# Designs tried in a protein design chat: VH-VL binders against q96il0. Part 2

Target 1, 167 residues: q96il0; the task's number for its first letter is 40
Amino acid sequence: APERGAERRDTAPSGVSRFCPPRKSCHDWIGPPDKYSNLRPVHFYIPENESPLEQKLRKLRQETQEWNQQFWANQNLTFSKEKEEFIHSRLKTKGLGLRTESGQKATLNAEEMADFYKEFLSKNFQKHMYYNRDWYKRNFAITFFMGKVALERIWNKLKQKQKKRSN
Key: E = the ipSAE of ESMFold2; O = the ipSAE of OpenDDE; V2 = 0.75 times the mean of E and O plus 0.25 times the DockQ between their complexes.

## First folded at step 5 (VH-VL; framework fv_pabinafusp)

Design t5 (at its last look DockQ between E and O 0.01; V2 from the best seeds 0.00; counts 0 for: pae E 21.6 > 2, placed apart)
Fold by ESMFold2, look of step 5:
Structure t5 (fold): chain C 167 residues (1-167), chain A 121 residues (1-121), chain B 112 residues (1-112)
Amino acid sequence: as target 1 above (167 residues)
Amino acid sequence: EVQLVQSGAEVKKPGESLKISCKGSGYSFTSYWIGWVRQMPGKGLEWMGDIYPGDSDTYYSEKFKVQVTISADKSISTAYLQWSSLKASDTAMYYCARDRYDFWSGYFDYWGQGTLVTVSS
Amino acid sequence: DIVMTQTPLSLSVTPGQPASISCRSSQSLLHSDGNTYLYWYLQKPGQSPQLLIYEVSNRFSGVPDRFSGSGSGTDFTLKISRVEAEDVGVYYCMQSIEFPYTFGQGTKVEIK
């Protein structure tokens, strides 16, 4: 039925500040699973006063999400295609049709399918190795920029305190 | 396999509009910047601008900022370079290229085949 | 804007001989992140540009060992240890430390 959306929430008053939206009202939110990758995308919040560092971090996170979704979408499609090709080839070798007498799609038993799963994992090992390397590289960069954004936010808070003392 | 396929050569008159395309395949189109590079006949390479198709964020070289419009349609994995009114001086080869722009890099790793635009009477 | 200056603008090289191309930037290409944003491209006659060297000295996939890059700060060099007929074309350096990206003027390499 109905789906929950992101909702803004009021933050308790904390004193006098430069303009900033309430924290609870400003959130990233999660969308439905992607049809092909089966991963849930994050829909990133864009604040009104997004700094260049914050923008670069957001774009890097989005780029990493799309890269990850594309990898798994491709792997899921490759798995499905190669599984079907394997089944068809083995049925043909046994002299069997692609459908049973009742019209249902013919299948192989678990022992026959074990050869496919072994072969698929072996064939794709290098792709997963490169995926892991790139995943760590991307997450290191994201963590680095998260640190820079955190320091920028602390710096801006200190500047606001300094301005209050000067007034 | 990453591919960038550009629209075919164009022959136009001064004052006409034009929109050329660059279709990306074999990668997540919305997750990489696409840059446009001009090459005048017998001359070197000039960066025109970059677009991030994920949110259409766009940066222009100051030289080209008012002369062209860069856009993208992520539903068909295509970036565009557009003129509202061509001049004879726009005669050139135009390349699109995938820009690997992140913290670790910012460079064109895959290039389209180029679109020759000829503007003459 | 960062100006990229290549020398020489043209080279005629006897096959099998080495070639060297210099690229100088008007500002340091060393970023505070520790990376240097300098790249080399080759445009063979009638073709699109192709990446040769990324981040000063790293060969891109499929690039032969005879190509090497070096340098730091504002001064960079591309070397071809033994020029072959397929190496003819125009070589460009590029910086991407900041927008606008800028290319050198190009160095045309041809066989004598």
Scores: ipSAE 0.000, ipTM 0.456, lowest interface PAE 21.6, mean pLDDT 80
Fold by OpenDDE, look of step 5:
Structure t5 (fold): chain C 167 residues (1-167), chain A 121 residues (1-121), chain B 112 residues (1-112)
Amino acid sequence: as target 1 above (167 residues)
Amino acid sequence: EVQLVQSGAEVKKPGESLKISCKGSGYSFTSYWIGWVRQMPGKGLEWMGDIYPGDSDTYYSEKFKVQVTISADKSISTAYLQWSSLKASDTAMYYCARDRYDFWSGYFDYWGQGTLVTVSS
Amino acid sequence: DIVMTQTPLSLSVTPGQPASISCRSSQSLLHSDGNTYLYWYLQKPGQSPQLLIYEVSNRFSGVPDRFSGSGSGTDFTLKISRVEAEDVGVYYCMQSIEFPYTFGQGTKVEIK
C-alpha cells in the first residue's frame, strides 16, 4: 500500500513572537499582535520567590494563552483559505478573471461577501461554541487560582506581621 | 518540499524556436500560479507572465505578450515558456517561480534554479 | 505600470553594521482588502531570487530576524540590523497589487 505522503498541513508556525521582555521587567509584558492569531501575547513575569500556587496559575495562564493563540491562528488561516476559495469560485462563475481590466486584484463587493460570511459562520458555529465553552472553563479556572493566590498573599502578609510583633 | 526544476541552459541562433520547462514538485501543481521572470545579463528582474495550471488561465506583461507563450501541462506538473523566433535580445536568465496568488497574497515564494538562454549568431 | 524606485542602488556595508534600503512605489500598494502588496527578495550571487519579506513586514520562513520590513502606502524600507557576509547580493522590492508585477531596480549590497 503506497504510504500516502502525509500532506504536511501548513500548520501555522507556532511562532510565538520571540519578543523577549526586558530582563528587568517586574511585570507581565504584552507583545505586539501575533501575525497569525492577531492576539497580543503576554510574557508572564516570574517572581524570584514564586510559590507553587503562583507557578500553577502562571502555567495555566500560559497554557490558556497558547491554546488561544493556536485556535485563532488556525481559525484565521481557515477563514482566509475559504474566503479565497469563495472569491475565486464566484469570480469564475461570473466569468471574471482574478484581475480587473485595470490589472488590479479582483474582489467581490460587500453584498456578495455577505453570503460567504453567513456560510462561514454557520459552518463554524459548532466550533465557535466549543471554543467559547472551553474559553469560559479555562478563564474560570484562572480566576479561581487568582483568588487562591490572592488569599495566599494575604495570609503570608499576616504571618509576617505577626512575626514582627512577636519579636 | 516545494521544488521547481527548470530545463538546462540553451544556446540558440536568431530565428530559432525554443521551449523551456519548469517542473513543480512537493505541492499541488494545479493550485498555484507559476510566474516567469526574465533577468537580462547584469540587469534586474522583469515579470513576464503567470499561468494557473489548473485551468491554464494566463496573464502576460504587455511587454512580453507577443514575444512569448506561457503554457502548462498539469499531467506532468510542468510549465513552459516558449519563443517562436528568438532574438539576440532574448539572451537572459529565465526563472520560473510559484506565485502564491491567493486573494490575500501574490508573491513568489519558491523559485526555479533558472534557465540561461543564449541567442547568438 | 507601477514604478518601483529603490534607493540606494548600491550599498557597501561593514560586517555587523546596519543597512537600510528604501523602496518607493508610484502608486499606493494598499488594497481595499486591507493588505499591502509589497515584497522583498534577495538574489545572492549566482543564485535564484529568494523571498525575504511578504506584505511589507512579514518574514518568510527561514529568514533571519535581522531582516525587517516596514512602510505603508508608497514608502517602504528593508532593514538589516547586522549585516553578515551571507547577506551579500541584490535586493529587490516588488509590487503585486496590479499586473504587471513590477520590481525595483535592485540594490546591490556588498561587504567592505
Scores: ipSAE 0.038, ipTM 0.613, lowest interface PAE 5.1, mean pLDDT 87
ESMFold2 (binder alone), look of step 5: mean pLDDT 93; pTM 0.952

## First folded at step 6 (VH-VL; framework fv_pabinafusp)

Design t6 (at its last look DockQ between E and O 0.25; V2 from the best seeds 0.00; counts 0 for: pae E 7.7 > 2)
Fold by ESMFold2, look of step 6:
Structure t6 (fold): chain C 167 residues (1-167), chain A 121 residues (1-121), chain B 112 residues (1-112)
Amino acid sequence: as target 1 above (167 residues)
Amino acid sequence: EVQLVQSGAEVKKPGESLKISCKGSGYSFTSYWIGWVRQMPGKGLEWMGDIYPGDSYTYYSEKFKVQVTISADKSISTAYLQWSSLKASDTAMYYCARDEYDFWSGYFDYWGQGTLVTVSS
Amino acid sequence: DIVMTQTPLSLSVTPGQPASISCRSSQSLLHSDGNTYLYWYLQKPGQSPQLLIYEVSDRFSGVPDRFSGSGSGTDFTLKISRVEAEDVGVYYCMQSIQLPYTFGQGTKVEIK
């Protein structure tokens, strides 16, 4: 049996489906789900008069989307390959073929698959823990800059109202 | 980036042997199934069989099981389709195609360019 | 063997108009693992088949969003919202829930 622990990665496109923070989001376009991450990418609108602060927020959202897309693309590929290898090894150990007599793909029952899920979760526990920490860290940073953009926009509206009274 | 390159067209006589090839590149050849699909002139697609080059498991359609041999050489990332004795009815276009991730996925995401085999008197 | 039946077998479409292709299987394509093993391919004139839709409804990379798939169980549909000249060719559905893998007869799509 060949080595099945080696993984190959395609470069995933950036995309965080439905990542529009509440109340502070501009309208963006949402694309189809990415094949590898299963996340819908967001194509962020770039206003004609984007402030430096608005640009920083958009860049943070784009970078977070790319990071999230890449993480889940890698995890999905690893999950699929390790699941295949586990099923192969268990079927071989039981002396069974990879397909049933009717030609349908053989599977393991829920009890048999429980060992795979336990092994996969255990192996990846630390990786997912760091992912969750980084996800919250990135979301807090985005929320902070959303607040700064909101205050900038309020100030600009007040400045425009003051100019109209002054002219 | 994934590419399947097949050997060139063949013109043969009935009774001759033939081995056509399919070379995979841009991916881990041993980690994906390779299937063979026949298309007779003016007709639809027929699955002939597939192979997992990593451990050489091979499945055949019952229609083709006796007529062809499917093999692979993982050291050169190449799959083969072989006839020991061609018949005029073997005249067709033959495609190889890659299964995407694992053997439980049975869809062909990348296809070779095809090899036209003509068997005539 | 699972029989895949496509309708229509031939379709002439005015450019910019929608097209719809039906595929029916003789058995359910829903596996106990929760996946439905139904796929759509396009073979353009003089070319190899290419994947359009996997798992009933998911577009393959680079496939325009005017293509959409739907259905479940034994009944499946491929829709093209606005047919373009480049969409000409033969469309095939395929099942891979069991061996042998089988294709529909093909639906030839032409421009009027």
Scores: ipSAE 0.012, ipTM 0.579, lowest interface PAE 7.7, mean pLDDT 82
Fold by OpenDDE, look of step 6:
Structure t6 (fold): chain C 167 residues (1-167), chain A 121 residues (1-121), chain B 112 residues (1-112)
Amino acid sequence: as target 1 above (167 residues)
Amino acid sequence: EVQLVQSGAEVKKPGESLKISCKGSGYSFTSYWIGWVRQMPGKGLEWMGDIYPGDSYTYYSEKFKVQVTISADKSISTAYLQWSSLKASDTAMYYCARDEYDFWSGYFDYWGQGTLVTVSS
Amino acid sequence: DIVMTQTPLSLSVTPGQPASISCRSSQSLLHSDGNTYLYWYLQKPGQSPQLLIYEVSDRFSGVPDRFSGSGSGTDFTLKISRVEAEDVGVYYCMQSIQLPYTFGQGTKVEIK
């Protein structure tokens, strides 16, 4: 009989943040932390006269945000799962029950958990290095386009001033 | 399909011993905890204890620790609840139930049909 | 022991109307692992208990969409958007954060 049930919980839903800003918003909105990634989503304002360059910048920011949300949602799920497995394994190895004397769910002490964190960081070091590299690349691109948009806006303001002086 | 089938109704006298059974099928019996829940006539649900059939590790409610013994035979996918000496106050419906994952989840996804135990003079 | 208190203990509902059951715990059911160990069961007349909701808000397989769970910490609610005749029975909340596992007193739902 196929192990159908366990697989579905391991993928963070690619869920678009259920946060809906007010319809008449004229600025970017920051939502509450996402349940899976713990990152605050940003809803980007779309101006009525959005230039092609502004649109490209907005799309790059949105894509980068989605990439970050997915990465951290998956990382947090992996972390939680491996942490639970580590605790169970260590308690079993120590001959300890799954419950304290008071009947509370048993946990490991800070020293034992430090070993888990070191191991987890070591195991995921390469993944984090690639993430950081890609994060810098994406943010560099966004910053570059922000500069272009700023220059475009300055140029448009100068043209409008010249037209007003000629009339 | 996951099923838990319990033994039939029992009528006993005070002081008699009793062992009721719960047979699991349709899943890996040794990979899931089995809990026992008591329901007295017209009353709510009371957790009695759990057993992991893989190694027969058990947890008891303090209320039931001295009153009952929980055991399992993994070779026939069966869990047991037993009394050495029944009391009239042991008259109740007894349910076995499976945890979905392990003892940490603590929720029962599949239940047996129940075993009615009647203890009367 | 953690005490689970349900309110009301009995509810008579007209078919098609909503129902709401509250469950309060004597202590927080939120564990340091981020999980909340609250569950809802239904026992229909003459039947075994059946799982409805696990971990506060997640519906068990085969449970209709009209059932929903909510809450946090010590206060939890089960809602039925439109009560049907098949929803008659006794509803129980349960905690498993601490041993012994404890149930609420039960809420009997009847149809008017």
Scores: ipSAE 0.052, ipTM 0.619, lowest interface PAE 5.6, mean pLDDT 86
ESMFold2 (binder alone), look of step 6: mean pLDDT 93; pTM 0.953

## First folded at step 7 (VH-VL; framework fv_pabinafusp)

Design t7 (at its last look DockQ between E and O 0.31; V2 from the best seeds 0.00; counts 0 for: pae E 3.9 > 2)
Fold by OpenDDE, look of step 7:
Structure t7 (fold): chain C 167 residues (1-167), chain A 120 residues (1-120), chain B 112 residues (1-112)
Amino acid sequence: as target 1 above (167 residues)
Amino acid sequence: EVQLVQSGAEVKKPGESLKISCKGSGYSFTSYWIGWVRQMPGKGLEWMGDIYPGDSDTYYSEKFKVQVTISADKSISTAYLQWSSLKASDTAMYYCARDYDFWSGYFDYWGQGTLVTVSS
Amino acid sequence: DIVMTQTPLSLSVTPGQPASISCRSSQSLLHSDGNTYLYWYLQKPGQSPQLLIYEVSNRFSGVPDRFSGSGSGTDFTLKISRVEAEDVGVYYCMQSIQLPYTFGQGTKVEIK
């Protein structure tokens, strides 16, 4: 069976949003929407005395963000390409050119475009289901670690108060 | 990496025929339009036409429609620009470029250019 | 044909200073799909043109943040916040809303 050469689909350049927050920031920053994913990246604050649990939470949030950025960047690229291909194919099937006689870009009507959206959603339904599943799993894990970090912080504050009372 | 590699410089006489090439690599050649752009010596850029290698659908500028033929061979990922009879006025740099937007003139990658010199 | 008019045609800039190039179209480049089909290219000396900006304001991959595009309808501007030596070349605006695709005359940017 000839190995169908995996046509490397032009992956959206992993343009990590070069949003750099101010160096003296003591909180998370939200950047502008990424041009490929349209998601706003978060720059996570790193405390000087980050606990191992806080670090784990931060890493999990960062990994989840990167995963989400890549998914939507690729999805948006796929959507755009398939939309253009659909329009081209549909116009050709109708015996129409891509340009009008006046040289303007030809367009499909709303009904024809509705067919595209239905087909696209149908085709990508399983992919979106997997995404949603993984999204929930990741967010559940994040929430769980957020809870642990919150408990750790409470415990540390209580220990500090006890030490101050004993001195 | 997306690359467009054009054929080498050509020196021709008036009345001769010429076919220059543009080979695409690093992407699906049949999924993107290729445009040809002329640049006369010391002048600006002029769009000549576009071809979709997937089905050889082709659009020309009216200025170039009768002067040149644009074609593609998808089997070797190559687009062509051809003259049946060159004129001295055809002396120019010719660029091929990939149209990212399929049909909107979004030239994201360019060939290195082919210099065509037509002299008596 | 849509006529693209660039101003100025030549610009001499001191390194580190800002530069601005205007491009005017004879017709609106806003399409009914909501997109504006204006593009900016740079041709460095002895090189092929390279894409800088697509659809008025979107920087192409690898284009430095010092480049920015703006405008609407028929009036567009390319700005360089701090000109560097590597920014020398001829800048072209292009429209693709209507065939034929047409370029501006080009703006030559030189360093003083």
Scores: ipSAE 0.184, ipTM 0.716, lowest interface PAE 2.3, mean pLDDT 88
Fold by ESMFold2, look of step 7:
Structure t7 (fold): chain C 167 residues (1-167), chain A 120 residues (1-120), chain B 112 residues (1-112)
Amino acid sequence: as target 1 above (167 residues)
Amino acid sequence: EVQLVQSGAEVKKPGESLKISCKGSGYSFTSYWIGWVRQMPGKGLEWMGDIYPGDSDTYYSEKFKVQVTISADKSISTAYLQWSSLKASDTAMYYCARDYDFWSGYFDYWGQGTLVTVSS
Amino acid sequence: DIVMTQTPLSLSVTPGQPASISCRSSQSLLHSDGNTYLYWYLQKPGQSPQLLIYEVSNRFSGVPDRFSGSGSGTDFTLKISRVEAEDVGVYYCMQSIQLPYTFGQGTKVEIK
């Protein structure tokens, strides 16, 4: 009595496979534009072996993003409301309604709107000047810490070489 | 945080007057329009009108223009919707909402609603 | 007045499945300033309406990315890529290009 009956060679077909190394994400993620700021938020990656210096850099970048988004959200709101008030006031001064006979939004002509833009820029010049200065200060600090992180990584490579030599 | 808080539910008889309120907080009340929206029982939403509390400029839906009065008291950040003589057909939920930009025309924050019941 | 017509008026959805709501206006909602004045609201059971989408396709603050809006001219669509239990309620489109502002009839979304 024979024992054979198992289809062992039919168990594993010889297909061409795709060998992929393990993937890990070490990248920040970006989201859609925020309504108020019109900026895309970055969701920062936190590695498991993040050094204190690397943590400081990441937190500085996070804080700078929050500051920047808050500034532009506030500024965009101010622009929108001051634009509305300007148009409302000018239409009222002319004795016009805010809506046309068809019920659609009334507008000012390009020359009148240019007056608004000039007034807005003049009124907000100092605020934007301080924003630009603070932006440069923050970006200088970020660049400085990026340099420190780079040097720390070089130093860690040198320490790794010294440990191998000591063994 | 932006909030719109409306006065409480009302039960009224036909012919009575009524003034319901909508108090805004957490934002510059005089810089935004306030709109009123009606929702009849089991029905959809209907725009009634908008007011700009900064100067009391007011626009009404033609359907509601003679039925209600929209007003505001900017000193207490409050908008009002008022009937001089209620009808049974005025039974509905009434919402106030902040109109983000009258030129772009959308309601970004809403009050909790005031149920008005007119019966008998 | 601009008539806003929604289809369907009622929609029963299994959680995790997509949903799509159409809104058609009787006139173009594109203003000469280049903006299109079409908005979407959700009214959850027992709650006030809440803004979902402004100016056709922009999600309002705090609205999950599973909601998206599209369309132009007179034809607009709200899509929910994967319906969740908290998405039940009545969805309304609204135009604000001209007075009076008008809403669609509403689309009731339920979980089955």
Scores: ipSAE 0.294, ipTM 0.669, lowest interface PAE 3.9, mean pLDDT 84
ESMFold2 (binder alone), look of step 7: mean pLDDT 93; pTM 0.948

## First folded at step 8 (VH-VL; framework fv_pabinafusp)

Design t8 (at its last look DockQ between E and O 0.35; V2 from the best seeds 0.00; counts 0 for: pae E 4.7 > 2)
Fold by OpenDDE, look of step 8:
Structure t8 (fold): chain C 167 residues (1-167), chain A 120 residues (1-120), chain B 112 residues (1-112)
Amino acid sequence: as target 1 above (167 residues)
Amino acid sequence: EVQLVQSGAEVKKPGESLKISCKGSGYSFTSYWIGWVRQMPGKGLEWMGDIYPGDSDTYYSEKFKVQVTISADKSISTAYLQWSSLKASDTAMYYCARDYNFWSGYFDYWGQGTLVTVSS
Amino acid sequence: DIVMTQTPLSLSVTPGQPASISCRSSQSLLHSDGNTYLYWYLQKPGQSPQLLIYEVSNRFSGVPDRFSGSGSGTDFTLKISRVEAEDVGVYYCMQSIQLPYTFGQGTKVEIK
């Protein structure tokens, strides 16, 4: 069986605009929308005395963010390519040139484009379902760790109060 | 990796015919337009025309429409630029380039260029 | 034909200093599809042109973050925050909203 050469999917350039927050930030920062994913990245604050549980939570949040950025960057790239291909093929099928008589780039009307959107959504429906499932799983895990971190912080505060009363 | 490899430099006399080539690799050759761009010695860039190798649909700049013929052979992933009769004024560097999004109009990958010299 | 006008035509820059190149089109490059069809290329000495910026402000893959594009309608700017020796060459703006595709005259960037 001839090895189907892995079409190196033109991976969206991983140039996530590294939004660098100010060095003196003591809180999470939200950057501008990424040019590929259109998602706003969050730069997570790292406390000096980060607990192992807090670190796990932070890492899970970071991994989930990266996963989201990659998914939408790739989805947007695929959408743009398929949109252009659709326009090209549809214009040719209509016997129209890709340029108007004035030399401008020809496009389809809103009704024709609606067909593209419907087809695209239908084609990608299963992909979106899997994404949504995984998104919920990740966010449930994050929420669970947030609860654990909150309990840990409460417990640490109570221990500190007991030590102060015994001295 | 996407690559465009052009044929080597050409030295010709006025009145001779010439056909230069541009071979694409690392992508679906039939899914992207190939444009040709001229650069005269010490001058800027001039778009000559584009071809869609999938069906050989071709557009020309009016300046070049009568002067050159653009063609493609999709079986070997190669685009061509040809002259029936060269002039001294055709002395230039010729680049092929790939459009990123079919007919989006921007060239993401370029060939190395083919220098054409026409002298008596 | 759409005329693309670049200014300046030549720029001599000290390494580490910023540079700015302007490109003006004779008509709007905003299309009805919502895209603006302006692009920036760099041609290094003895090399083929390479894409820097597509659609006004998007850096192409592998392009350093010191390059940025901005503008709208008919007025566009390419900025280099800190010019390096490897940035020497001729910069071209291009439009593709209308045939024929047209380039600016080019801006030659040199190091002092």
Scores: ipSAE 0.202, ipTM 0.722, lowest interface PAE 2.2, mean pLDDT 88
Fold by ESMFold2, look of step 8:
Structure t8 (fold): chain C 167 residues (1-167), chain A 120 residues (1-120), chain B 112 residues (1-112)
Amino acid sequence: as target 1 above (167 residues)
Amino acid sequence: EVQLVQSGAEVKKPGESLKISCKGSGYSFTSYWIGWVRQMPGKGLEWMGDIYPGDSDTYYSEKFKVQVTISADKSISTAYLQWSSLKASDTAMYYCARDYNFWSGYFDYWGQGTLVTVSS
Amino acid sequence: DIVMTQTPLSLSVTPGQPASISCRSSQSLLHSDGNTYLYWYLQKPGQSPQLLIYEVSNRFSGVPDRFSGSGSGTDFTLKISRVEAEDVGVYYCMQSIQLPYTFGQGTKVEIK
């Protein structure tokens, strides 16, 4: 449970200079689950002194999050529509409507639904293989740039110490 | 972008027939249900029926089952609501709406409405 | 048929203040599949209805986060945390657990 959103106004003094939460916040935020993907987005912090390398890392993380959210949103849409089409087809084959006599949603038994899940996984196997491959590639790239940022920060600290000694 | 565009307002006399249309675009028309919703002047919303354009499977509210016919022409991505003999009590606004998943049942996109006025 | 009863039928709200609309169904809207088939729509003046909340608590695309839904079984609530001028209109709940789909009678929200 995050403490507060960056865009929230809760300053006591009215009429004084604007509060700038993103500039004062040094931490990423985790938002609520996205309804289409079911993933929790990270709201990334942008530091004032962001180096080109730090910017590239942040953009890689943002792009990966967007890619992941889009993939699962598309899969959830496809799953929902294919599930309905499967149930519709099976009920029609049995000579039944989509609604019971009382007007409630008709159901298929667990064995029949298992056929759907098996068929869905089989049809989408290649897409999931490519997703997994791309997910690993993206995570390796992110980890690589995290290491480069860490080394850059260490190097800058060493340069700062050298400047203090020479002054 | 999903759009549902309905035919224009109609002024009719009792006893006349009428067919109003709802054209869907920006999505796979044959893969979603289309519902019709009536709103009488100054009143709330009332579901009339749903059609699946892919196979023309149709469900009606019992109140409307004998009063209207719901149909679709998938070749032009259009659903229809029609009366064989209008009554003054049919004066209302009629909306078409896409039923995102009939199994789950809710209307995610709506047409602009067609006002039907039936009077002498 | 499932009767959907909304309260209040009319609501005048000071701008920036919260609003709450109740919807009661004559039967449970919880299906054996675990889903609850309760929806909220807003019809702004002179416009078509628009989907606001689906399956009790999920905001539809483009709906501001000041709108929230809650409830279970037969009792449901739509809340607007801070009412704005653009929120004026008639709010309807709807059930789709069984045919015919039925709407509540509507709640007119006005700015006072």
Scores: ipSAE 0.185, ipTM 0.636, lowest interface PAE 4.7, mean pLDDT 83
ESMFold2 (binder alone), look of step 8: mean pLDDT 94; pTM 0.958

